VHH binders against Sushi domain-containing protein 2 (SUSD2). Designs and how they scored, part 7

Target 1, 195 residues: Sushi domain-containing protein 2 (SUSD2), of Homo sapiens (Human) (q9ugt4r445to639)
Amino acid sequence: RLASAFGDPHFVTFDGTNFTFNGRGEYVLLEAALTDLRVQARAQPGTMSNGTETRGTGLTAVAVQEGNSDVVEVRLANRTGGLEVLLNQEVLSFTEQSWMDLKGMFLSVAAGDRVSIMLASGAGLEVSVQGPFLSVSVLLPEKFLTHTHGLLGTLNNDPTDDFTLHSGRVLPPGTSPQELFLFGANWTVHNASSL

## First folded at step 24 (VHH)

Design l2 (from j2 with V50I)
Fold by ESMFold2, last read:
Structure l2 (fold): chain B 195 residues (1-195), chain A 123 residues (1-123)
Amino acid sequence: as target 1 above (195 residues)
Amino acid sequence: EVQLVESGGGLVQPGGSLRLSCAASGFTFSSYAMSWVRQAPGKGLEWIGIIYAGGSTDYNPSLKSLVTISRDNSKNTLYLQMNSLRAEDTATYYCARHPRWGLSYSPDAFDIWGQGTTVTVSS
């Protein structure tokens, strides 16, 4: 099953709920205790091609770890455009290789503008550039059914509980802009849990 | 031709240290996970540990306190540091390449092997 985040930032949950949360900071996209899978993203204003900042925010970095795997971060490159990949907080060079067998994950880079990550659980991420921001897709195998939390929602074929807070409390289906912001802010990454 | 060549073996006294090298050629070394394996005289293969393309390692729990695996991707070279060596560490030591996305630590899953280098630990 697929969930995605793109643009300013627009989210499509695993069960198909669409929403926008224009936060600034670091947020949990996905947390699944089944395999100790964690996906976090940074949202901030973007820089347009003419050098001005966007009015809203979007994703500029995404990081992933599963269990005790290596930690991979993919972010917009400040200096050259395109994507930059960090492995355990160190910038990787892809001048010689286009793929790497990492601890707990397989990393592949295509043409410097698309990064694919396959995890030992069968989960996958694809990251690409979209205007001033990242586009992120997350693919989960069926075994994650009923095991996901975060901004990408609860995967259980029931979109009415996609706005589940960290505590397990579910916001009502009639979500107002204020309540939607509460959902987004509830999934803020604290320093101790940051990838 | 894809090739792995070990070096650095020899005679060492108990309690001593030794560093083995494995030179890789003919493939993109920086993409692959690599392992060290040893075979004591008259014994089967014993997996020592793995180093992933990015430098992370996992070790056979029975050997973890005795060995450190490292790699230098700029030199296409894999290393095995052994410390506090014992007579039972006498063996032929091999480096081996894991296949792409090869999850198994079993030696029968490795696709490229070096010729081995012999380490003898004795007084």
Scores: ipSAE 0.671, ipTM 0.878, lowest interface PAE 0.8, mean pLDDT 85
Fold by OpenDDE, last read:
Structure l2 (fold): chain B 195 residues (1-195), chain A 123 residues (1-123)
Amino acid sequence: as target 1 above (195 residues)
Amino acid sequence: EVQLVESGGGLVQPGGSLRLSCAASGFTFSSYAMSWVRQAPGKGLEWIGIIYAGGSTDYNPSLKSLVTISRDNSKNTLYLQMNSLRAEDTATYYCARHPRWGLSYSPDAFDIWGQGTTVTVSS
């Protein structure tokens, strides 16, 4: 099942719910206790090619870890275009290599503007540059049904519970923009758990 | 030609230390996960540990306290540091490459092997 986040940023949950959340900070896109999968994203104002800062926010970084795997972060390079990849907080160079077998992960970089991450669980991420922001797609195998939480929703083929708070409280479909903002804010990553 | 060449084996006294090297050539070493395995005389293959492309490691729990695996990608070299060697550590030591996204510890999990280097621990 596929979920995605792109633009300013627009989210499409695993169960197909669409919403926009323009928070600034680090947020939990996905957590799954099944494999201790964690996907976090940073949302910030973007810088357009002409040097102007966007009014809205977008994803500028995404980090992923599963269990005791390596930690991979993909971020915009200097907000001017291109991707930078960090492995366990160290910048990687892809001048001589386009892929790496990491602990619990397979990392692939294409043309410096698209990164693919395969996890041991079968989960996958695609990160690419789209304008001043990142586009992030997360693909999960069926075994993750009922086991996901975060901005990308609870994968269970029920879109009505896609706005589930960290507490487990479910906001109704069609919730107001104000309540939706609170939903997004509820999934803020605290410093101690930041990847 | 893809090749792995181990070196550094020899005779060492019990309690001694030894560092083995594995020189890789013919492929992008920095992309691959690498393992050390050993075979004692008359025994089967024993997996020692793995180092991933990023430098993370996993070890055989029975050997974790005695070994450290590292790599220098700039030199295309894999290392095995062994400390507090015992007689039962006498074996031929091999470095082996894991295929792309093929991470298991079974003997059939490796696509390239070195010729091995022999370590003898004896008084």
Scores: ipSAE 0.879, ipTM 0.933, lowest interface PAE 0.4, mean pLDDT 94

Design l3 (from j2 with L103M)
Fold by ESMFold2, look of step 24:
Structure l3 (fold): chain B 195 residues (1-195), chain A 123 residues (1-123)
Amino acid sequence: as target 1 above (195 residues)
Amino acid sequence: EVQLVESGGGLVQPGGSLRLSCAASGFTFSSYAMSWVRQAPGKGLEWIGVIYAGGSTDYNPSLKSLVTISRDNSKNTLYLQMNSLRAEDTATYYCARHPRWGMSYSPDAFDIWGQGTTVTVSS
C-alpha cells in the first residue's frame, strides 16, 4: 500500500485519507514495530529561487531506518535545489555509482533527482524534488497491515482511524483543521528518537 | 572482465597477525557488498563477514573477535585483518561479491569469487 507527502505538505495516508498539516519541525511519517521501521521528515519553509522564504512549510528532508539497518537521509541541497543523500550522517557522493547495497537496504539514484530506497522488509521509499520541497512516497507490503503509526496513518483498510494519536486515541473522521494540527503536532520527533 | 584477486597469504606463527587484500576490477566496487569466506583443509566453506557499500560490517559471531573487514573504495580493494591466529585458522581465504540486492550470508549466494590465498598457521 502507498502513502505520500508532497507540496505544502499534503498527505495521502495508506488508507487514502487526505489532509494538509503545515507544521514546522521534525515529524514521524511512519513507525512500524513489525520490522522496527521508522520514517521521519523535516518540515520547514522553503527557499524560493529568488532567495526568499516560502509562505508555508513543506518537507525538506526525510530519513529512514529499519531495525539495525544503515540510516539514510535525503534532503534538499539548500542553494541549488537538488538532492543530497546522507548515509549514517555522512554526505554521500555518487561519482562512480548510481546504487549501493547498504546494510538492510538498497539505495538507488536514478535519472538524477530521484532517490529510491528498498528495505529488507519489502518497504520502499521514493524521494524527489517538488519545487522548493520534497515529494515522498512510501510503499508497504501487505504484512504491515495493522502495524503502522504516524502522519501516514494506520494501515488497516479503515480510513476512519488514520488520525490516531501517539496515545492510541483516535480523532473522529470530521476533525476540524485545528484538531488536524493537533494530530500533526502529536507526532513530533523528540531528541532521543531523531534519526 | 570481472575479477577478484586475493593476496597477502602465507606462513604465520601462532599468535601472529596477517592482513589479506582483495583487488577488484571490471565492476563498480563501491556499489557492492563484499564478503570474506574461508575453507580449512577437508572442511566446508565458512563465512567470515560482510562489508556493505557504505562501510557497515557484520561478522560470523564465532570469528568476530579475530577479524576486521575494511574497504578502500578509491582503490577498489577489500581487506581482512586477522589477529591472534591459531592453527585452526589455517585455510584458503576467498573474497566474494554479493549479487546486487543480495541479502544472504550463505556462500552459495555469492556471484563472483576470487581464486583464494592460503594462510598457514604453524610453528
Scores: ipSAE 0.606, ipTM 0.856, lowest interface PAE 1.1, mean pLDDT 84
Fold by ESMFold2, fold request of step 25:
Structure l3 (fold): chain B 195 residues (1-195), chain A 123 residues (1-123)
Amino acid sequence: as target 1 above (195 residues)
Amino acid sequence: EVQLVESGGGLVQPGGSLRLSCAASGFTFSSYAMSWVRQAPGKGLEWIGVIYAGGSTDYNPSLKSLVTISRDNSKNTLYLQMNSLRAEDTATYYCARHPRWGMSYSPDAFDIWGQGTTVTVSS
């Protein structure tokens, strides 16, 4: 099953719920205890072609780890306009290679500045550039059913509980814009959990 | 031609140390996970450990205290440091390449092997 985040930022959950959350900071896109999978993203204002800052925010970085795997971060590159990949906090070069077998994951870079990450569980991420921001897609195999939390929702074939807070409280359908902002802010990454 | 060549084997005293090297050629070494495997005389293959492209390692739990695997991607070279060697560590030592996105530690899954270098631990 597929979920995505793109634009300013617009989210499509695993069960198909759409929402926009214009936060600034680091957020949990996905947690799944089944495999200890964690996907986090950074939202901030972007830089337009003319050098000015965008009015709203969007995703500028995404990081992933599963279990004791290596940690990969993909972020917008300074001054080059493309993507930069970090492995365990160190910038990688792809001028001589387009893929790496890492602990617990397979990383590849395709033409057009697209980064793909496959995880040992079968989960996958695809990251590309969209204007001043990142576009992120997350694909989960069926075994993750009933095992996900975060901004990308609870994968249980029921979109009405996709706005589940960290506490387990569910915001009902028809939730106000203020309550949707609380959902987004509720999934803020704290220092101890940061990838 | 894809090739792995081990070196550094020889005779060593019990309690001693030895560093083995594995020179890689014909492929993009920095992309692949690599393992060391050994075979004692008359016995089967025993997996020692793996080093991933990023430098992370996993070891056979029974050997973890004796060995350290490292790599130097600028020299296309894999290393095995062995310390506190015992007579039972006498074996032929092989380096092997994991296939692309190969997650198995089983030696029968490795796709490229070196010829081996022999280590003898004897007083």
Scores: ipSAE 0.611, ipTM 0.855, lowest interface PAE 1.1, mean pLDDT 84
Fold by OpenDDE, fold request of step 25:
Structure l3 (fold): chain B 195 residues (1-195), chain A 123 residues (1-123)
Amino acid sequence: as target 1 above (195 residues)
Amino acid sequence: EVQLVESGGGLVQPGGSLRLSCAASGFTFSSYAMSWVRQAPGKGLEWIGVIYAGGSTDYNPSLKSLVTISRDNSKNTLYLQMNSLRAEDTATYYCARHPRWGMSYSPDAFDIWGQGTTVTVSS
């Protein structure tokens, strides 16, 4: 099942719910206790090619870890229009290689603007540069049904519970923009859990 | 030609230390996870540990306290540091390459093997 986040930023949950959340900070896209999968994203104002900052926010970094796997962060490269990849907080060089077998994950980089991450669980991520922001796609196998939460929603084929807060409280599909903002804000990454 | 060449084996006294090397050539070493495997005389293959491309490691729990695996990607070299060697550590030691996205540690999962280097622990 596919979920995605792109633009400024627009979200499509695993169950197909569309919403926009323009928060600034680090947020939980996905957590799954099944494999201790964690996907976090950083939302910031973008920088245009001319150096101008955008009014809205977009995703500028994505970090992923599953269990005791390596931690991979993909972020926008400053003013280069490409991507930087960090492994356990250290910048990787892909001058001599385009892929790496890491602990618990497979990492591949294409043309400096696309990163694919395959996890041992079968989960996958694709991060690409789209304008001043990142586009993120998360693909989960069926075994993750009922086991996900975060901005990308609960994977359970029920779009009516996609706005589930960390507490477990569910906001209705007709939730106001103000409440949707609170929903997004509710999934702020705490400092201790930041990847 | 893809090749792995182990070195550093020899005779060592009990309690001694030894560092084995594995020189890789013919492929992008820095991309691959690499394992050490050993075979004692008359015994089957025993997986020692793995080091992933990024430097993270996993070890056989029975050997974790005695071995350290490292790598130098700039030299295309894999290392196995062994300390407090015992007679039971006498074996031929092999370095082996995991295939791309090959996460099994079974002996049949490796796609490239070295010829091995023999370590004999004896007084």
Scores: ipSAE 0.877, ipTM 0.934, lowest interface PAE 0.4, mean pLDDT 94
Fold by ESMFold2, fold request of step 25:
Structure l3 (fold): chain B 195 residues (1-195), chain A 123 residues (1-123)
Amino acid sequence: as target 1 above (195 residues)
Amino acid sequence: EVQLVESGGGLVQPGGSLRLSCAASGFTFSSYAMSWVRQAPGKGLEWIGVIYAGGSTDYNPSLKSLVTISRDNSKNTLYLQMNSLRAEDTATYYCARHPRWGMSYSPDAFDIWGQGTTVTVSS
């Protein structure tokens, strides 16, 4: 099953719920205890051509780790028009290869602006550039059913519980913008859990 | 022509150290995970450890204190550093390439092998 985040960050959960959350900071997109899978993203204002900030926010970086795998971050490259990949917090060069077998993951880069990551569990992540922001897709195999939390929702074929807070409290469908912001802020990454 | 060539084997005293090399050619070395495997006389293959394309390693737990695997992607070369060698470490040592996205540490899953280099630990 597929979930995505793109644009002003518009989210489509694994069960198909759509919402927008204009937070600023680092957030949990997905946690799944089944495989110790963690996906986190940074949301921040974009930079306009005249050097000023955009009013809304979008994703500028995403990081992933599963179990004791290598840690991969994909972020916008400020000086080039594409993506930059970090492996365990060090920038990778793809000048001689387009793919790498890493610990616990397979990494592939296309045209400098699309990065694909496949994890040992069968989970997948695809990152591309969309305007001043990233577009992120996450694909989960069926074994993750009932095992996900975070901004991309609970994968259980029931979109009515996608807005589950860290406490376990479920916000109803059609939640006001104020309540959606509470949901988003509830999934903020703290220093101890940062990838 | 895809090829792996080991070197650096020979006679070494107990307690000594030795560094083996594996020169790779004919493929994009920097993309692949690589393993070292050994075979003592009259014994089966024993996996030593793997180094992934990014430099992370995993080791056979029984050998972890003995060995360090490293790679130099600019020279297409894989290394095995062995320390505190014992007579039981006498073996032929092989480097091997994992297939693309190969998750098995079992030697029968590796797709390219070198011819091996022999290490003899004896006083």
Scores: ipSAE 0.649, ipTM 0.869, lowest interface PAE 0.9, mean pLDDT 84
Fold by OpenDDE, fold request of step 25:
Structure l3 (fold): chain B 195 residues (1-195), chain A 123 residues (1-123)
Amino acid sequence: as target 1 above (195 residues)
Amino acid sequence: EVQLVESGGGLVQPGGSLRLSCAASGFTFSSYAMSWVRQAPGKGLEWIGVIYAGGSTDYNPSLKSLVTISRDNSKNTLYLQMNSLRAEDTATYYCARHPRWGMSYSPDAFDIWGQGTTVTVSS
């Protein structure tokens, strides 16, 4: 099942719910206790090619870890429009290689603007540059049914519970923009948990 | 041609230390996960440990305290540091490459092997 986040930023949950959350900070896109999968994203104002800052925020970094795997972070490179990849908080160079067999994951980089990550569980991520922001897609195998939470929702083929708070409280599908903002804010990454 | 060449084996006394090297050629070494495996006389293959492209490692729990695997990607070389060697550590030591996304620690998950280097621990 596929979930995505892109633009300013627009979210499509695993169960197909669409919403926009324009927060600034680090947020939990996905957590799954099944494999201890964690996907986090940083949302910030973007910088256009002319140097102007965008009014809204977008994703500027994504970090992923599963269990005791390596930690990979993909981020926009110094506002140059390219990507940087960090492995365990160290910047990687892909001048000599386009892929790496890492602990618990497979990493590949294409054309300097797209990164693919395959995890041991079968989960996958694709991160690409889209304008001043990142586009993130997360693909989960069926075994993750009922085992996910975060901004990308609970994967259970029920879109009515996609706005589930950290506490487990479910907001209704007709939630107002103000309440959706609070929903997004509820999934802020605490400093101690930041990848 | 893809090739792995082990070196550094020899005769050592019990309690001694030894560092083995594995020189890789013919492929992008820095992309691959690499393992060390050994075979004692009359015994089967024993997996020692793996080092992934990024430098992270996993070890056989029975050997973890005695071995350290490292790599120098700039030299296309894999290393096995062994300390406090015992007679039971007498074996031929092989370096082996995992294929892409070769996450298994099983010896049968390798796509290329070196010729091996022999380590003899004896008084």
Scores: ipSAE 0.873, ipTM 0.928, lowest interface PAE 0.4, mean pLDDT 94

Design l3 (from j2 with L103M)
Fold by OpenDDE, look of step 24:
Structure l3 (fold): chain B 195 residues (1-195), chain A 123 residues (1-123)
Amino acid sequence: as target 1 above (195 residues)
Amino acid sequence: EVQLVESGGGLVQPGGSLRLSCAASGFTFSSYAMSWVRQAPGKGLEWIGVIYAGGSTDYNPSLKSLVTISRDNSKNTLYLQMNSLRAEDTATYYCARHPRWGMSYSPDAFDIWGQGTTVTVSS
């Protein structure tokens, strides 16, 4: 099952719900206790090619870890328009290699603007540069059914519970943009939990 | 040609230490996870541990306290540090390459092997 986040930023949950959340900060895209999978993203104003800052926010970094796997962060390079990849908080160089077998994950980089991560659980991530922001796609195998939460929703083929707060309270479909902003803000990553 | 060459084996007294090396050539060493495996006389293969491309490691729980695996990607070299050696550690030690996304530690999970280096622990 596929979920995505892109633009300023627009979210498509695993169950197909669409919404926009323009918060600035770090947020939980996905948590799954089944494998202790965690996907976090940082949202910031973007910088256009002409040096002007965007009015809205977009994803500028994505971090992923599963269990005791390595931690991989993909972020926008400052003004180069490309990607930087960090392994356990250290910047990687891909001058001689385009892929790496890491602990609990497989990492590949293509053309300097796309990163693919395959996890031991079968989960997968793709992070790419699109304009001044990152696009993120998360692919989960069926075993994750009923085991996910975060901005990408609960994977259970029920779109009516996709706006589930950290507390477990479910916001109804058709929630207002203001309430959706509060929903997004509810999934802020605490400093101690930041990957 | 893809090749792994182990070195550093020899005779050591019980309680001694030894560091083995594995020189890799013919492939992008820095991308691959690498394992150490040993075979004692008359016994089957035993997996020792793995080091991933990023430097993270996993070990056989029975050997974890006695071994440390490291790598120097700039030298295309894999290392196995062994401490407090015992007679039962007498074996031929092999370095082996995991194929891409190869997370199994069974003997058939490795696509390249070295010729091995022999360690003998004896008083």
Scores: ipSAE 0.847, ipTM 0.913, lowest interface PAE 0.5, mean pLDDT 94

